# Ledger of designs, part 28: VH-VL binders against Large ribosomal subunit protein uL10m (mRpL10)

Target 1, 224 residues: Large ribosomal subunit protein uL10m (mRpL10), of Drosophila melanogaster (Fruit fly) (q9vpl3)
Amino acid sequence: RGKINIQRPKAPHYERARVVAVTQPKYPELPKAKSCFKTRAERTQQQQENPYNEIIAREVRNWLDHSRLVAFFHLSSITADDIFRVRVQLHKQNLHLKSYGSKIIEQAVKNTRYEAIVPLFHSNHCIVFSPDPEKTAALLRIVRRVPQMVLLGGIVEETMLSRNQLVAYAQMPGLHAVQAQLVQTLSQAPGHLIQQLQAHQNSFVQVLDVHAKNQMNEETPKST

## First folded at step 1 (VH-VL)

Design i39 (framework fv_imvotamab_arm2)
Fold by ESMFold2-Fast, scan of step 1:
Structure i39 (fold): chain C 224 residues (1-224), chain A 121 residues (1-121), chain B 112 residues (1-112)
Amino acid sequence: as target 1 above (224 residues)
Amino acid sequence: EVQLVQSGAEVKKPGESLKISCKGSGYSFTNYWIGWVRQMPGKGLEWMGIIYPSDSYTRYSPSFQGQVTISADKSITTAYLQWSSLKASDTAMYYCARSTYFDSLGYFDLWGQGTLVTVSS
Amino acid sequence: DIVMTQTPLSSPVTLGQPASISCRSSQSLVHSDGDTYLSWLQQRPGQPPRLLIYEISNRFSGVPDRFSGSGAGTDFTLKISRVEAEDVGVYYCMQATEYPWTFGGGTKVEIK
């Protein structure tokens, strides 16, 4: 594009063009080549603008695909020091607290079996991952001491569970068969589960909206 | 069998080009990062760079940026480390290693057997 | 670059006795996502490195229980509770919190 417009002393243009024209009888491929060029340029520009998002989206997919326990939380206002202490406590139990932007999560789960979780991440959120589903009870014990983290639901053994279902799973005996049976039963009603997760998110949004509107209505002081 | 198999030992003269390979098998090659690590004779480990084979995205150590090229061909599940012009100081054992898809920033969980590169005049 | 400093340079131990290796980073290894990307590798003579511990304290699959990791922030420890003949080799700590990823200088464990 900024190439010097100097012709190299090579084979004559005329002779080369003539040979190429004889070997390329099909011209309809030029419009396709131009279309591919625009797609290629746009793809390069998009990657250049958001390279960090692509890397992090890969990490989110990695965590989802390789964790046997995933728990989703709404995160209320919490200090960096407080969340760090929670992370350290969770890490001792092989539980990994991660926070990703909602757009990154959407990008990571788009066109996957986990796409239904996107609505959970429209507000402040965090996710806990673990390769060990038997740590669910330990997770809930730790989080009970952190009122800023509100459990929304999760995924256990690739099965989406509502808050109540995840709590029930944590209460099960350490017998793998008993826990597997619960997960198996829940996986037979995926539509109902998705509706439950969406209802929790919608209910929480309604509570926040009502609170915000009440604050707005109380904004006008009465000097009585 | 999950493994990384590297190309054989090389003996080269300064100024020559070289391309060594690391072939992954037994796992989803495009789902893991491949890193390259140098170990000079009698010395420790040095991270050179890493590639994500799915889209050929690379990160290099500043010490190796411009000195080597890392690439991958996902159709044959192979990663490459390449020099345009070797120096005597490039004499070392070179390892490829897989970075886990479970926490891609975390660790190298699978290592190749190593490729010994000797550069002498 | 984050500099990783290992002590001791060498650790001659009697079979069955414990060994302890220290790793210190020039800055905190706590990533902005809250995790600490500190791992430990073992390299036996003439062999490639092998992962022992990832994210400070998690033992990799197939690694014997006698190996344990601990630490936080900038100070990390690898412990071998009962050194066996097969544990002879060089041990490296590695950080992947920031690019470039960096290794410690290594600690040679040998039987006296």
Scores: ipSAE 0.000, ipTM 0.437, lowest interface PAE 14.2, mean pLDDT 76
Fold by OpenDDE, second read of step 2:
Structure i39 (fold): chain C 224 residues (1-224), chain A 121 residues (1-121), chain B 112 residues (1-112)
Amino acid sequence: as target 1 above (224 residues)
Amino acid sequence: EVQLVQSGAEVKKPGESLKISCKGSGYSFTNYWIGWVRQMPGKGLEWMGIIYPSDSYTRYSPSFQGQVTISADKSITTAYLQWSSLKASDTAMYYCARSTYFDSLGYFDLWGQGTLVTVSS
Amino acid sequence: DIVMTQTPLSSPVTLGQPASISCRSSQSLVHSDGDTYLSWLQQRPGQPPRLLIYEISNRFSGVPDRFSGSGAGTDFTLKISRVEAEDVGVYYCMQATEYPWTFGGGTKVEIK
């Protein structure tokens, strides 16, 4: 009784193979979970031809300027349904989930204080905006339940923070700019993500300086 | 109903302290800024300052900086405007108003009914 | 501070006729985010102000279509296509592009 090699089953006889091929239940290809987010390639291609790119870029700038909390996430194989669920949960907390193409982000932040964030948008990403920095803890609580959302970093009170710094900030009582600065000084997180942020340290410092100046500048109500 | 309700009219003497209130209801109080606007008798509107009740972040007009204190208690969805020492020149109608970030920061979409403050010797 | 200048100070109008109010800013009201934070308010006698228009031309909810806003940069206009009796009051422009936020001096609309 020949040991049925389970690892390399002998190709069935031609006739049997035909029968098996015909009798194999054609399971409808599970609709490939249409990612609510277009692939980077699709987004890039669409962005080149979209006359509305400027409008969208303006929108992005608007969100950045009006937000006291900005968090950047990498998206890993998240379904549209999952995104929707997360979006609803975030919205209940006055957290706004958005996704933009890299070119749009680049256009939006070009020659602005936010230019340093461009390197974060090389893959599928989303951004969460909020006018309330106290919602940082709520944000982290929500996204912890979503393994497909990987926190990369963020901006709180015009201060760029690493992932670890954001976590630390969320744990602090009274979420203010001073606290954010303290966390930035005290928290050094090793990692690829931090390295990416550090690679643009000079630009970040410049951004921070500009932000600091803007905080003092009573001329821009949206800067803080 | 979405509304801002302000405290009643006040009659005070110069040198007295005063704290007036603005209570929000029918909406998420912590999601909106509260601004204070002064209107002297027969005059126009003057922006005094704004507060974000969630963390009490506050911005003042330079003209009102140090002259008044804007505060909020989010637990009771109330914003406050206070004077440590009133002047006759503080006689005015004071309005609180709501502003939000993401639809458009920069306008007041909801207004209180106003609080009349009269300071007379 | 950005100075907002409204003209005219008073606008007597006949019922059913159009009215136009101008607001000029001392500097551009275009914010760095690309938006212009110019709004128009109506204050009826004995009432608090009411928002009419935000961001130059957007009509606030519940505002009649006879109200329209236009302009760019430093020059803005509020138009009432057909003035009604309920339109009597003082109208204010407001900028919120820079701190401090500032109001125009107001324009009083009256019925002749």
Scores: ipSAE 0.023, ipTM 0.513, lowest interface PAE 6.6, mean pLDDT 82

Design i4 (framework fv_imvotamab_arm2)
Fold by ESMFold2-Fast, scan of step 1:
Structure i4 (fold): chain C 224 residues (1-224), chain A 120 residues (1-120), chain B 112 residues (1-112)
Amino acid sequence: as target 1 above (224 residues)
Amino acid sequence: EVQLVQSGAEVKKPGESLKISCKGSGYSFTRYWIGWVRQMPGKGLEWMGIIYPGDSKTRYSPSFQGQVTISADKSITTAYLQWSSLKASDTAMYYCARHGYSSSWYFDYWGQGTLVTVSS
Amino acid sequence: DIVMTQTPLSSPVTLGQPASISCRSSQSLVHSDGNTYLSWLQQRPGQPPRLLIYKISNRFSGVPDRFSGSGAGTDFTLKISRVEAEDVGVYYCMQATHFPYTFGGGTKVEIK
C-alpha cells in the first residue's frame, strides 16, 4: 500500500530493527513467584539468600487479600515443559499459578484467619490465585488432566473450603445465589478444614518417616 | 518467660513531642503483633492500633489515625508509640500488648503500662 | 464500630458466692473462618489487664478453673463460680472479629 512508494536508502535493516526495538511497548512485570517444579533444597537456598522475606510475604498477603479464589495444591515431580503448558492454560482463564517457600507462606498468613494452611506447605506445593471465583470449575477441569497436581483445599470469597467443599462449589457455576448459599452452608462446619489439614500433615509425616528410615538403613554400613 | 517491658512515666507540657517504648523478650519478636491500648484516668480500655514488627505494617483505630505514630525496631525487639505534639487530653496510662496468629487474635501478654501526664 | 455492652456496671459479691458478667455485641462476632474472637480481661487495681478467656470459652495459661466463658453470636457470659478476694477488679470483654477492635465498658467486681 502507501509504503510501497516510500524509499529510505539511509535506513539499513539493522538500524530499522534497532528503532523498532526501542518503540516496542514494555509491560509492567507481574509479581515474581518461585517455580513449582523447583526442589525443596533450591527453594530453601533462595529463601536463605533473600533478606527481604518480609517484602515477599507482604506480596503473598496482598494476593490472598485481593483474590476471590485461592486454591492450594501438592505438586509431585513434573517437567519444566509440562508445568509451562499448565501455566499457559491457567493464565488464559485468569488463573495465576505461583509457588512460594513454606517460610514465606508462614510469614504471609501469620496473624490472619488463614494460618491453618501452613502445614499444607511443608512439602512440594503451589497456589493458584484468581480475582474470579466463577473460574473454579475451569481450574478443576484443567487440573484433572495434570495428575502431578493434587488439590488440597482453597479459599473462596474469604471462606476456607476443603477439597470436597471446593469441588461442590465448582459444580454449580453461573448460579450466583446458589453459590453464595453453598459457601455459607459449607462454612458452617468450622472444624472440618482443620481436621483435613491435620490428616494431610499426619499422612505426610508418616511417608517421610518411612522414607527417612529406609534411606538411613541403606546409608549406614552393616557391622558385625 | 514472655515479657513486655515499657518505658518509665513521663511528665510533659502541651506541644511537646514524646516517644514511649515497649521491649519484648522471651519470644520471637517478629512473629507477633504488638498493640497499643489507652486508658484515661478512671476510664475503660481503648484500642489505638497494632504493628507487625516483621514488616512494620500498621493498622490504626480511626479515632487515633493521625494522632499518633506506631513503629518498631526489630534489631532491639522494641515497639514505639509517639506524638509529634502532645495535648492535655493525651493524659492517660498507655499499655502495649502482644497479639497472636490467625485463630489467636487476642492480647495474651501485657506490659506494665506507661503513665503520660500532660499539663501546663 | 461494633458496640460492646457489658452488664452490670458493678457487681458487689459475697466471698465464696458466684458472679456473672454479660457482654452483648451490636453485630455477630462469628468470623468467616468459623472462630469467634471474643476475649475476657481482668484488671486488678493499679495493675495492667490480664487475659482470662479467649475465643469465648478457652482459659488462658495460669487462669484458675473457677473462671469460665460461654456464649455465641452476639451474647456472651463470663462466670466466676466462687469469688475470692483476689478477684476484685474490673472485667472487660473485647472483640477482634471486626475492625476496629472494641472493648466493653467494664464491670467492677467488688466484695460486699
Scores: ipSAE 0.000, ipTM 0.403, lowest interface PAE 21.0, mean pLDDT 75

Design i40 (framework fv_imvotamab_arm2)
Fold by ESMFold2-Fast, scan of step 1:
Structure i40 (fold): chain C 224 residues (1-224), chain A 119 residues (1-119), chain B 112 residues (1-112)
Amino acid sequence: as target 1 above (224 residues)
Amino acid sequence: EVQLVQSGAEVKKPGESLKISCKGSGYSFTNYWIGWVRQMPGKGLEWMGIIYPSDSYTRYSPSFQGQVTISADKSITTAYLQWSSLKASDTAMYYCARVYDYPTGFDPWGQGTLVTVSS
Amino acid sequence: DIVMTQTPLSSPVTLGQPASISCRSSQSLVHSDGDTYLSWLQQRPGQPPRLLIYEISNRFSGVPDRFSGSGAGTDFTLKISRVEAEDVGVYYCMQATEYPWTFGGGTKVEIK
């Protein structure tokens, strides 16, 4: 079927986004009175019956299938202006920052080769997509300046890589053959998917600690 | 070579409209923010606003919001600064500048467009 | 708005001697990402400004090593280790940490 234009979403996604934007209330996120009236069952049923979930799920599947680089991040509290700035910097490098709800991710990847990523998305998250795996180094350079985004792992040339394996890939020369060899070598290491799942489930604090240490490195001086 | 080339000097009367231009070349025009900066005669630099040409998203300084319009035409790699009705107080040198790596700083700068508004 | 205050307003300096320009912000320039978006610009007479230094201390491409930036928080300094004739001009600090982006008032460097 037709290839997708990653920088420009399909018409169904555009139409859905427009409808949602027009109908979104401007009220506080958590109105206590309204929250008290909705049971867990009612919330779950409303989410399952939302016709827009399937449209969004198809978008997620298209991004996964047509991107040669996919990076998964935990996303801490961040201002709209700050995330917009990051999105702009990423767009310069043909890197596309997307955020989707956990149920939509689960629906999108159910019964696909990507189903193993679901546990990564049971907390606040975002995903960066690109058709160009050579941009992994540019991605990590940009994200190291965004403490709210913590790398969990990713997919390069359809191969699942842990955080450390992605960092190693990014540090290789920009020669295609050398980077391809690294991906092949890293993909033969057992347990990389389990390592990603354990990092996500066991230690958000440890992942943040690694990120904090990276921010303190002399390679990224702030007060020279 | 990465460069910004601005339109020529303008002499206008109060109440007239004006649109000045800033043409980018030697780089991916849609992937960089363009800012506008005013310098009144003998004074310092004032940030007016910024535009991202890919989607025409704009941010204005509060002191210039509603006084000017910033726009861009990506098909001809050109950014614009426009006034609906000029005032004598708009007499200044106007610079466009590319944001090197948002938001780190401005480079390159255009050569400037001198706008003189007098009767 | 963040107010940027530069001192001195004018700096007459003997050729080959050092020059120092100070810039103070009314609020901390540390962005939520941990970086500080403080830059220095040079404007030679009759010319547009040019970027000298970004993020406090990083020299822009083609800028001589006699230029250095330092500082943190609200206090920043631009130093020229040995002033040359082509260094005559007005120097501006600029912050891009918070909208609206703001410039210092400028410091005129002259050879006496």
Scores: ipSAE 0.000, ipTM 0.427, lowest interface PAE 15.6, mean pLDDT 76
Fold by OpenDDE, second read of step 2:
Structure i40 (fold): chain C 224 residues (1-224), chain A 119 residues (1-119), chain B 112 residues (1-112)
Amino acid sequence: as target 1 above (224 residues)
Amino acid sequence: EVQLVQSGAEVKKPGESLKISCKGSGYSFTNYWIGWVRQMPGKGLEWMGIIYPSDSYTRYSPSFQGQVTISADKSITTAYLQWSSLKASDTAMYYCARVYDYPTGFDPWGQGTLVTVSS
Amino acid sequence: DIVMTQTPLSSPVTLGQPASISCRSSQSLVHSDGDTYLSWLQQRPGQPPRLLIYEISNRFSGVPDRFSGSGAGTDFTLKISRVEAEDVGVYYCMQATEYPWTFGGGTKVEIK
């Protein structure tokens, strides 16, 4: 009895083969989610062929120089619609979502203070720019709802921050809030000092009053 | 003052190409989306598409996809709507609008461009 | 596509009387970010549209307080507390929650 080669099943009878061929569900090719973002390879190829790379690099530099908040994200598989939705949400907060090729980024930041960001751009990525560092919390709120966007780090007020540092920064009270708190604290300090000074004086007066009362009571002859 | 000024009325024949313009002023043109809206004679408003002038990112309504091209020149703060081949059915008023506090609404609106396509 | 249905098609109103316009969406207009991007626009005769209300109930700058917006989910209402002559025109609701953005069919407000 010939060893049934489980790895090469005998071809079914011709009729069965025909039935199986006809009954095999033609699964519609899942629409290849056209990532709105060209693959790294595609972007790199396009950059090599693009005579305007310098112009784009200049644009990137311009964004970096004029932004007080810059956040770097890794992009996983994301649809064009999802990107659009995120872009809309970000735009509402005056946050600008951009995507550039790694070569363009390298060219843009070469010999600049931003050169340290180059290692962040080895995968599919996007950058969010904002002139307002106060929007960090809003940015994080929005992107938390987008699992396809992974925060890598950022630049806030010309300081490079890790992911964790950026999250921590977003949780801090705004500069104005801190200033307000400081003013409140400073305004309370004199009041407290005055209270403390007055408390000592009041205590002293009370002691003196008690002493005076005691002396008066001693001087009142018991009228027998 | 924030304003959008559109190009003048156009009278064209079927098959002709057309490009109309919308110039923004009084605001940062690159920071706001521009939308195009069609209004056929005596009809309602139809959203055509939007463009982000900074990077020319564009979205079209499915009804207008492939029928028109939306573009922008940020250097002159101008958005464009163009047809390669006009049809009689393209006769309408076309408005551009800035998307205010995206996507909460459109403000301001251009004055509109009337396009008449007749044989 | 989200279909926006406005009622009534026409609203004849006496000067000084209130007007109410309804807008219904075929699906919820609550965005994933929690906001509802419904706007009301006014188009006076021979003029471009004008933004009145954004995000259901927020009056745009310069819009009189007689205009108010309300609603949630799929049902929205624009109210004019006291209609004035300048309020004559067509009113549109617009959703920007989902692509493509869509307008209602419009409601014509006219003076009796």
Scores: ipSAE 0.033, ipTM 0.528, lowest interface PAE 5.7, mean pLDDT 84

